# Ledger of designs, part 13: miniprotein binders against Protein EXORDIUM-like 6 (EXL6)

Target 1, 305 residues: Protein EXORDIUM-like 6 (EXL6), of Arabidopsis thaliana (Mouse-ear cress) (q9m8t8)
Amino acid sequence: REPPSQIPNGTLDLSLLWYGQFTPTQKERVHDFIESLNFDAKEGLDPKVSAWWKVVESYQERFEVKDIYRQKKSNRTVAPRIKVKVVRSYVDEKMKYGKELTMGNGEKLVETAIGNMSKVVPVVLLSAQVRAHGVGFCDGTCQHNALAKIKGQKEPRRYIMVSNPEVECPGECAWPFHTADKGPRGMTYQPASGEVGADALVIQLATGLADLATNPDLTKSLFKSETTPYNDDVKKNHESSSMYIVDPATKCTRVFGSGAFPGFTGRIRVDPITGGAFNSHGINHLKFLIPSIWDPKTKSCWTPM
Below, E stands for the ipSAE of ESMFold2; O stands for the ipSAE of OpenDDE; V2 stands for 0.75 times the mean of E and O plus 0.25 times the DockQ between their complexes.

## First folded at step 6 (miniprotein)

Design h2 (from x11 with N13D F23Y Q36E; at its last look DockQ between E and O 0.33; V2 from the best seeds 0.00; counts 0 for: pae E 4.1 > 1.5, pTM E .558 < .8, other shape alone 3.397 > 2.5)
Fold by OpenDDE base, look of step 6:
Structure h2 (fold): chain B 305 residues (1-305), chain A 83 residues (1-83)
Amino acid sequence: as target 1 above (305 residues)
Amino acid sequence: DPTVLQRAMDLLDQIIDVLDRSYRIAQELGNTDALERVWDLALQLYQIFDRAQSTGDRQTIDQLDQLARDVDRLLNDLEQRLS
């Protein structure tokens, strides 16, 4: 099949499930971060969250659509954009499935997040009241980008699940806002939002989103047209030869700026007023600390700074 | 040499702690120059650490020791300004 002359921009529709009690700051921070992904305003301070997301979007280039995205005028390949939107936000403060999550309950949370929407990406956020060891958190895992079997659906659905990084293994999941449990304790910083749980949550969410959006499986969901240049046949061949890796944000864990090494985030900025650490700007000049992402072109962790 | 690497890691941790403290003081003072110095020293640490992982030689330890002295000096200067 002839590749489509134009690859349409993709849309990532998120369905958020807030499981437990969250602070207003946490909710706002997540919302603001998500909105920042596609905020490409020329006006603003660099580096931008949107620039980071552009790197995520660039992973779409792996589908050899080089010829399609070549803008005739600039000979520059432009990757399709991935617009991220929250289409649903559901709060379960009562925690219907309890505070101690099992794998089974985890799946139910994913189902709840999906609801009746077949094309949404479920994002399950677990509050500080939730113990998530039963679903595999901690021990090197701060967020899940995984597949869940959903009742009534033939194919598993990809989901993001994030535990509370302030409570669930903070030495691993809340760094650099908490001392590291492994390796050098490292430098610790203040969160830009003023809440460790909020900023650390965003780091994990960002990691999950980046990993999800760069996943080859996402192309099936992002591109509405049956004419996705993503031929299943190309999947097999590109996995072996592609400079693109799975979970590029996870690969670059704990890297927040250039020159990062164990115990050191790399070059980041600190707000002189709040003392909050950041490496990017979002909407309304909000400051965020976001993870690095593996750049297949440079074979290194790309950072905003 | 695993022993050298472990020593390097210990020194790394120590240096990072000093840099962390320095950073905090510099922030409190609003001293941008000091902040930049912290970053510079951190980058030096990175370079040394990278070499330590690759070669693990005594020279690396010596470099870390020197860096430790340098960061201590910075901290002392900052603490004096805070007083």
Scores: ipSAE 0.021, ipTM 0.477, lowest interface PAE 3.8, mean pLDDT 84
Fold by ESMFold2, look of step 6:
Structure h2 (fold): chain B 305 residues (1-305), chain A 83 residues (1-83)
Amino acid sequence: as target 1 above (305 residues)
Amino acid sequence: DPTVLQRAMDLLDQIIDVLDRSYRIAQELGNTDALERVWDLALQLYQIFDRAQSTGDRQTIDQLDQLARDVDRLLNDLEQRLS
């Protein structure tokens, strides 16, 4: 069997497990967002989802990429490209473990999402009918980027779990599409897709993907899979860095544009046709509201706008 | 003490609403400089509110009350000038 949870050659192969009942809009929205990550149209409107993803990719420069790839003695560095694609979608509308999940059942869902595919990142999506609080949601947490023990494997596997919050905890995890339950009640906006759950899932998935792609363990695994003469130097430089970027999208929770503060999203736009809020453009002229990304150099959130 | 904190929270909600309305109009017209001063004051007000709420310090609460009164006057003037 192959080692768990690795990103070979800068590719993120996602295996999606849809647990519970989802609308077609929710499924389409998630797939369209993922496709937008790799959509680098030169023409079209800014800001782009792909430009946001390039910021995530650029965090590899903080590990001094030139030393890792045995680059010439140059001040110029190159960030790895991370292609994201869905290689499987599995749908469990019958909810094998019921509507009220336990932590143990959550790990079994991760195992199901992996299936026989040793080189995937499992993504478990919980529908609005699922009581996600028992799996650790709605208590300060709106998505999981975590490790699970997989039957028959020594090494745990990295996974992403998101939950449609529109029923259980919309005030905590669906703002700004729902009034906040704490702090200034502030602005609310319409979701660009027309469904609170669809756009909330995108925010949570975007957060999980960004945090996963900048995870030092995955970065170390990626470099291990590439042959370099100085693997010890890579580990040494990685550990000797004065600054590590851990969970940079979670660090910027509820920040969607420049000038944000609790109750105020910051600078974002409203689509005049749909009335929906957005801060980025994707495929097919679609518009998305996606999280900001912490930049430890500036001590602030990098915002799409 | 709770009365001043509640007044500051209500004012923050008013500032957020005005800022959102004014920013969308100014962004369409390409003139956002007038709003950035209000933006900076709103951030300052929230930072003092957060400190007052977490510490309960009387001097911080007094500073919050004074800033809130000053911002309320500025906001009223700004709202009269927006189209």
Scores: ipSAE 0.137, ipTM 0.564, lowest interface PAE 4.1, mean pLDDT 75
ESMFold2 (binder alone), look of step 6: mean pLDDT 80; pTM 0.732

Design h3 (from x11 with N13D E28L L35M Q36E; at its last look DockQ between E and O 0.61; V2 from the best seeds 0.00; counts 0 for: pae O 4.3 > 1.5, pTM E .778 < .8)
Fold by OpenDDE base, look of step 6:
Structure h3 (fold): chain B 305 residues (1-305), chain A 83 residues (1-83)
Amino acid sequence: as target 1 above (305 residues)
Amino acid sequence: DPTVLQRAMDLLDQIIDVLDRSFRIAQLLGNTDAMERVWDLALQLYQIFDRAQSTGDRQTIDQLDQLARDVDRLLNDLEQRLS
């Protein structure tokens, strides 16, 4: 079969559930960030959020796509694009399942986020009012990229759940906008949005999205078409390849720029007017601080800066 | 040598604290040069610390001590400008 002239793009349709009370800034920052993932405007300032997302997309190269989608003109393997869209946004300010989350309630939140849509990626955002220790937060993690059993579905669904670090474990989850509670206190910065909870939330969301989008299971779902030579046999061989790791953003936690080490973010930029820290630009020249991603080619944490 | 590493960690924390303060002052002053200097010193810290982790060389402690003095000097200079 002649390789398709164009690599089919994948689409991640996100269904957002805002569980609890969120500020307008938090909501705006999340939406702006997501929109920034595919914003490839030539006129934008570098480094770009979209460039960061391209690294995420490059993980698709692990699949025999290399042989199939050589653009004849550039002899470069072009990774398929992953378009990210918010298709649903639910707000539960009343917190139907309470402030103290259990594992069981967590699953219900995921179910709520999915609703009646079979192909959406549920993203559950927990407000600062929520205590999420019961679902495993504030113990080395501030976001979950995991599988949930959904009632009525045979296969578990992958979801992202993000906690708000402002109250529950800011020393762990709000760094570098809050002093670290483990290891060196570290340098602290101002959030670009002006709200610690907003920027910290974006960091966690970004981590979760990157981890999800690089997951082989998701790749299978995104590109499993009759036209894409996704050979299931490749899964077995690539799991053995030490080159591509699971959760590449999580692996590079707390790395935001080159030269990062415990207590130091690495080289990042600070807005001279707002004092906000950033390492990337999104839509409308918005400034974001986003996590680094493990680059399997260089075997290092890739950062925008 | 675990002792060397622990000492290095302690010095790391101290140096980072000074760099943090320096950076904040530099921001307040709008002094981009000073901000860049903080980054340079931070990178030096990284290199020294990396060596400490890999080799456990006692000389690393001396280097960290020297760096601590350097960052203190920067902080003092910045504080003087702020006053």
Scores: ipSAE 0.030, ipTM 0.459, lowest interface PAE 4.3, mean pLDDT 84
Fold by ESMFold2, look of step 6:
Structure h3 (fold): chain B 305 residues (1-305), chain A 83 residues (1-83)
Amino acid sequence: as target 1 above (305 residues)
Amino acid sequence: DPTVLQRAMDLLDQIIDVLDRSFRIAQLLGNTDAMERVWDLALQLYQIFDRAQSTGDRQTIDQLDQLARDVDRLLNDLEQRLS
């Protein structure tokens, strides 16, 4: 039924920039994942991608981080809702800045993704042959969200950058679809889409979206919150790896199901017909492998299954 | 007990290798029952390993030894079906 009149609702408008050449499967997989976030059909198989997104939406309330929303005549809080949609998709197959991106050229791509739109979150997706320097891809990081200074704007803008790791570092950033480069060899699985890069991009994008949507800065922007952002100082955001303490999906890197430990994804399912690994269901009966979310109350990862 | 913990770590490495090989063979055969058994054994390993880090008692080593035997039996069965 319709939600209570006091539940705050927000929209997370994404502007995608596809830098380099991507297969149709890679593009479709990412779009289908995004559409699955708010696909809340009562019918269908559990666990759902949308149920995972509800954990992200409710992160502050669910884990008692902040008591942001409260119904009148009640001591109860209610979870906010965030509608995610793609409002622009721009493709640069010619790679204007080449295959080797500097930090500065990466930020120019963010600027391009924003265009003249005042309230979008730019998402820059890099194809497998693109190397982005200075962001840590294949050197301890598999997805990136950060603030960029945009010409003509007073405040910096939040963005997400993901890279298809299937060529440069599949053992670091496409596990479990490739043996791990470091630590235990671990269990490996096949990608549900049939393409390592497509399913790795979904994992990385899901991680970035969850980290972004649980960030108090975005919560304030989406819901007209009075809350002071923890990380509105650009210098602090770039100085410390402690920014990962507010990035609860990144904190659960390589955890995909209950019982996970180094070398094991935890409990996930494998489609007996395709051999593809998954832990959630989306639109059109599609199956996805998506990351877990850090639960500070249990000091463990909340897992899709 | 540091000796108990070290032996638990050694058994963990052995069991992980056998579970990985077992899962790969089960995937090649399309044997979903075997894949689920590998998952169940991995979960048991997680629970035993967590207790070993917390307590380090001798019962943990006995549990890991039994788990290693169970995983070896699974691998042997899968390898015979493969070849």
Scores: ipSAE 0.040, ipTM 0.466, lowest interface PAE 4.3, mean pLDDT 78
ESMFold2 (binder alone), look of step 6: mean pLDDT 80; pTM 0.737

Design h4 (from x11 with N13D L19M S22A E28Y Q36E T60I; at its last look DockQ between E and O 0.72; V2 from the best seeds 0.00; counts 0 for: pae O 6.1 > 1.5, pTM E .759 < .8)
Fold by OpenDDE base, look of step 6:
Structure h4 (fold): chain B 305 residues (1-305), chain A 83 residues (1-83)
Amino acid sequence: as target 1 above (305 residues)
Amino acid sequence: DPTVLQRAMDLLDQIIDVMDRAFRIAQYLGNTDALERVWDLALQLYQIFDRAQSTGDRQIIDQLDQLARDVDRLLNDLEQRLS
């Protein structure tokens, strides 16, 4: 079979549900971050959020038959791009399911985020007013990349749920913008946006997105075309391989730069004017602090810096 | 030696606290050189810590003590600039 000339790019359509009250900065920061994922401007400062996302995209190579996607010219397998777009944004400021979330309510939020759209990835963002212990936050996790059973659908839907850790378990979920609750207290930094809740939210969102986008199930869904050399056998083999782990961003939690260790983020940059910590640049030279991603090739946490 | 590691962890925490303060002062002053020094010290700390985890060598305590002194020196220098 002649290798396809180009691997088709995938699209990740996000449906955002803002549950609770969010600041303009929080909303803007999330939006800006998402737009930064595919922003490959040559004139941008390094390191880039988009470079980070390219690492995420590279995980798709694990499902490719090596022989099919070798570009004739470079003898390299080119991973397909994952374009991320917000296709829906819904705000529930009234918090119709209350401030204290249960697992059941969590599922309803996911349903709300999906709405009538069958192909969207629901992203549920919880405000600082929400208590999310009931959905499993603050017990070693600050974001969920999980499957939810949706009413009327046979197959469960993958979703991302992110909490604002500013009030609830900030020592766990707002690090490094808050002192750590466990282990060394570590150094604390200022958020680049000026709001702890905004930047912490972005860290969690980034983690969730990376974990979701590297998930084999999602990859399968993104490349359902008959021409896509997605081989289920390859998937099985890779799932069994210690090389390609599930949730690579979660595995690298609290690693933001090279030389990271408990209590230390690793090498990051600080804006001399704002004091904000960052390790990447997005659109319009916006500065972000984003998590590391497990690199199966090097068996280490890859960082922008 | 788990005892060595625990001691190392305790020292690590202390050193990080001092580094945090130094870092904040350096940020406030816009002292990029000082910021770089903090990072260098942090990298050293990492290396020492990594060795502590891998070998449990008692000498790591001495190394951490030395590093603590270096961090303190940096902090003192920065504090003098605030005055």
Scores: ipSAE 0.018, ipTM 0.343, lowest interface PAE 6.1, mean pLDDT 83
Fold by ESMFold2, look of step 6:
Structure h4 (fold): chain B 305 residues (1-305), chain A 83 residues (1-83)
Amino acid sequence: as target 1 above (305 residues)
Amino acid sequence: DPTVLQRAMDLLDQIIDVMDRAFRIAQYLGNTDALERVWDLALQLYQIFDRAQSTGDRQIIDQLDQLARDVDRLLNDLEQRLS
């Protein structure tokens, strides 16, 4: 079969589970961020959230995906688009498993987010009411891009779990909207949404989505048009591009702009009216602070600014 | 040398604290020249940190001391404007 002229576009279908109580701002902020990933209108202010997402999409050009589809020799291949869509939301304000989660009931939440949908990425969002230590939050980890074993399935399922850190570990996981607990206390800023938890959730979700969408093990799942790769031997031998970096957004933790270092975000902007910090623009003139992404071509963090 | 590393980290924390205070005053005053100076000093600090990490440059204390003086001068100028 002839190689396609373009790597096929993909879809990332998200199933959200909101565990605990969230404010309307927190819910709207997450949805607006997700919609902003797909918003690639030529009008509007730069830098755009969608430009940030295009760096994630470009990973499909910079590692073995082009080899799989035999596109390495093409200078005209445009990076495939990955449309991000929320296909289901479930809200559990009563917190069926209580405020103190364990690994076991964390896996039950992932199962709930999956439901009967075999091709979704479950995203579990934990409210500030939840003590998430038992599922691995805090102590160096502010979001999960992880695997869960699902009853009745032989293969584990990859999921994203994020936690609103404003109560449990704000000094670890809500910087720069809160002073840091360890190391340099750091320069701090106000959240553009007006809520620490809302903007911290966006940073964590952005990190998890970028790390998930750049994972080469998920390449075929993201692109629905091919049943057989052209170069099975490269895939079977687990060869990867020398340019590939595992979890490239996590690798750029706490980098939000050019010139970042421990305690300093890098160059970002502050809205003169609201005082809110941001480095990107989304839908409806909204402003977001989003993390950076390791760029294997430049061997540095790609920053919105 | 772990002692040199610890001193460098302590100096870095001190410099960041002074830069943050200078940034807040410059922002409050709407002083765009001072804001640009803070960004320039932050870039210099990044370059010192990056060189120390990648090359093992052991003269980092001298470089941080000079930067600390530059940041202190900026803060002093800004604090005079507040008064």
Scores: ipSAE 0.074, ipTM 0.511, lowest interface PAE 5.1, mean pLDDT 79
ESMFold2 (binder alone), look of step 6: mean pLDDT 81; pTM 0.749

Design k5 (from k4 with R36Y; at its last look DockQ between E and O 0.15; V2 from the best seeds 0.00; counts 0 for: pae E 13.5 > 1.5, pTM E .655 < .8, placed apart)
Fold by ESMFold2, look of step 6:
Order: C-alpha cells, then structure tokens, then sequence
Structure k5 (fold): chain B 305 residues (1-305), chain A 81 residues (1-81)
C-alpha cells in the first residue's frame, strides 16, 4: 500500500479534573486558552496563540515521522495540525484525597481524570488550597508532564498536572505576576485576567501541553502506521539520529519574549484596557502571556514576540 | 494625534536597568498604555504608544525624572505614529 502524501491531522482529547475550589475567571481563562489553540482566523492581531501552537505542531516534522510517511527525501514536509479538545470536565470541590498530596494520591487524581475514557490525556488542575510539595511542586517544578502507573493497565499513562501557585509558591511559579523568591527580583506585571492564579495556570498548562505534544511517545501514538513498517533499518537510523529535546517549553522557563534574561521577561506588551501583560492573542480578542518553546534548529527559545 | 515615546537608557548596572524598566512599566500600567521593552548589550529601549501629544510630553518628562533618580543617561524622542 502507498503511504499518504502528507501526515494526517491528529486530535488531542483532554479530560480535565478541577481539584479544589476555583473562581469562574480561573476556569474561563483555561478554557479560553485551550480554544485559542485551535483558532486560526486569517484576520486579527498577531502574534496568535494558534501560531504558537503551530510551533509545537512543527515537531511532527521529525526525521522519525518523515520516515514513517516516506517523506525523508523532501525538505517541504508540512506539519500536521493537532486539534485540542476538552472532552470531559470533572469538578471535585470536596477534595476527596485531601489538601496534602502524596505520590500515592497523586496517581489516584490522574486515574480520576481518566475516568472510563481510554483515549484521553488527563489534566489535573490543583486549586490554591492544595499543598503539592509532596508530588514535587514548588521545588524547581511548576507543572508536570509525566507518566503515571494506572491500576489495571500494563502501560503507564501520560498526564499533565498544574497548580494554582498563589498561596504555596507565588515567587517561584507565578512570576512575572509576583516578585521572584530567588535570583534577581526582576520586573513584575499585572495579569490580563485580573487574577494572578488564572494567568499562572495558563502559563503552566501551556508549558505542559507543549512538552506533552512534542514528546516522542505522543508522536508515535498520533502517527502509527499499519503493522508493516516501511523500512525497519531506516527507522533504527532515524531514532538514533533524532533531534529530540526533553520538555522544550520547560527548557524556556521564564522566557516570554525576545531578548529575555534573568529578571526580564523579554519583549512583551501591556494591554491599555486591563493594564495586563501579554504576548499573544486568542479568541474573543483575549490576550494571553504564554511561554517560549526551545527550537533545536536555532538552539534558542522561540518566543511569541 | 497618536504618539510614540521612545526612551533609550544607557547604564553599566544590569540591576539599575531592570529597576528603571520596572518603574517605567508600572507607570504605563497605571495609565493603561501599551509598552514594548527591548534590552540588548547593556542598552535598554522602552517604547510606549497610544497617546496624544500632550500626554506624550508629560510621559517623557516623567521618564526623564525616573532615569535621573538612578543617574542614568537617557535619550527620549516623541514621534507621530
């Protein structure tokens, strides 16, 4: 059989678990950001959230993917689109497993986010009432893109976990909306939503989604061929020579624009209506501050501005 | 009617440059104005847009006063957008 002429599009189905109490603004900002990933209107203001997402999608032009679809001899490979959908939203305001997370109940939260759906990416959102140090937050980590062992499954499941850092570690995980705890105090800005937690959650989710969508395991899951690979020897060579970068958005932590350095976000804008900082435009004229993504071709962070 | 204030600041201290940029960004936030900040090779450029001529001249005066508090060398221009 002949491979398709281009790489087919994929869909990333998210199952959200809202653990604890969230404001309407926090929930709305997260949903609006996710919808903005798919919004590619020709008119409208640049830079766009969807243009940022296209950088993530461009990772699918890897040598491995080109080999699967027999495009390795062409320099004009077109990256597939990855549509991002929220297919479930579950709210646990009672915090069934308590306010203090451990590795054990952290895995139960991932299981809860999966529910009975086998083809979703679980996203666990922790409210400000939750202490997440026990699962590694606020110790150099502000979001997770990781694997969890799920009871009854042979293979581990990939998940995203984010935490509203307003109470536990705002100086580590809410910058630039809060003064930094360590290093140069640096510049601070107002969140465009008016809530530090809402816009911090967007930064964390954006980072987690970018790291997840660029991971080779997701690439293989989205673009599996039939049972007969086209060339096993070429696949081995491609795998050994791939330009895989672990967690390329996390690698660009605290970089939001060109010219960034410790204590300075880089080039960003301040919204004349809200006074809030942003570097991208989404649906409904909304403005977001989103992270940069490491670009292995330039060996630097790709910035929205 | 639409003006752009461009502030070029030269300092030897990276911390002083960041302090000045924070003060100027805070002023822009208080006034609801759009600000762009570029920093490279020890020189800082701050661009503020979306104001009339009278407001641009007042902003330029305030930016000069901020830079003077830090002893920084500053050049300020006001252009028609």
Amino acid sequence: as target 1 above (305 residues)
Amino acid sequence: SDRTVTVEVTVDSPQMAMDIAQRMADMARQMGMTVYIDVHNGQMTIEITGMDRQTAERIAQDMRRIAQEYGATVQITIDES
Scores: ipSAE 0.000, ipTM 0.342, lowest interface PAE 13.5, mean pLDDT 78
Fold by OpenDDE base, look of step 6:
Structure k5 (fold): chain B 305 residues (1-305), chain A 81 residues (1-81)
Amino acid sequence: as target 1 above (305 residues)
Amino acid sequence: SDRTVTVEVTVDSPQMAMDIAQRMADMARQMGMTVYIDVHNGQMTIEITGMDRQTAERIAQDMRRIAQEYGATVQITIDES
């Protein structure tokens, strides 16, 4: 194994399964958000979704410096990037497995999302029509980042499952666009997209993506190749002693800006025209509200604002 | 220009704050400015950007006037980035 002089950027290929009926806004919002992750245009308004994703990418620093800082750009050594793209989008409006999901059906959805692609990350999006209590939603969680055993595959596959919570548990999973069911009653905001389901879905997706992309197992898959040596020993040591945590976005749940406390999102922006709440900008100056993420460097929840 | 006027408004009523913010935003938008409203602990901060120094000063004065009409406490800063 000759160590390459530079570690190439990783690619996270997403296969989307839209289970149920989604509005055009919901679909567009998800796609726009995903595209915003790697949108590093110099021009634009701050804060950016891409800056948030850079924090996710910074988790690569759990490895030795020599293994991380292998890309030189503009006289700076930078950690490898994680490029995210949608490689497949499948829509099941008929909901083949019904509206009431069971664990078994959930697995089938993951399988469907994977299809015949061996390297994709399946993302299962459940519409508002779907009742997903059976798969664990609306019980302390609004998204799944988990491993599934896939038929015919030797290794389990990591997947993300998210739901549109606007019907089933808006008070839990659509906050802050809906009044919270638990905790202090705080301010409720309008979604920037105009649809609660769309923006709530993005929050959950963002959480899932961040947690997935920071997972050591995924990072290995992204960057480990026959030509790219990884110091597993160093990794292990860093994981054991590290300021890096598992599920950093989940850890910082319900924090959307500085000064957050139970019932309050923290500092966010409101579009004066639409009334929509946001804390970041994506492609084409689109406004997003995205969750905070645990920053291993500062040992605190990183907020866009 | 990239000068930003930041207006921090403190009022007793959230609704009043929104009214003030909306009015300020409308005025700024009419002038072709980019406007954002920050919400923090019930306080509203209005950020208006995309203007030169002279315009910033004018807008600042206008914002101050608006706030005064409502009896609101206002802090205005002009940032030159």
Scores: ipSAE 0.053, ipTM 0.590, lowest interface PAE 3.2, mean pLDDT 86
ESMFold2 (binder alone), look of step 6: mean pLDDT 73; pTM 0.654

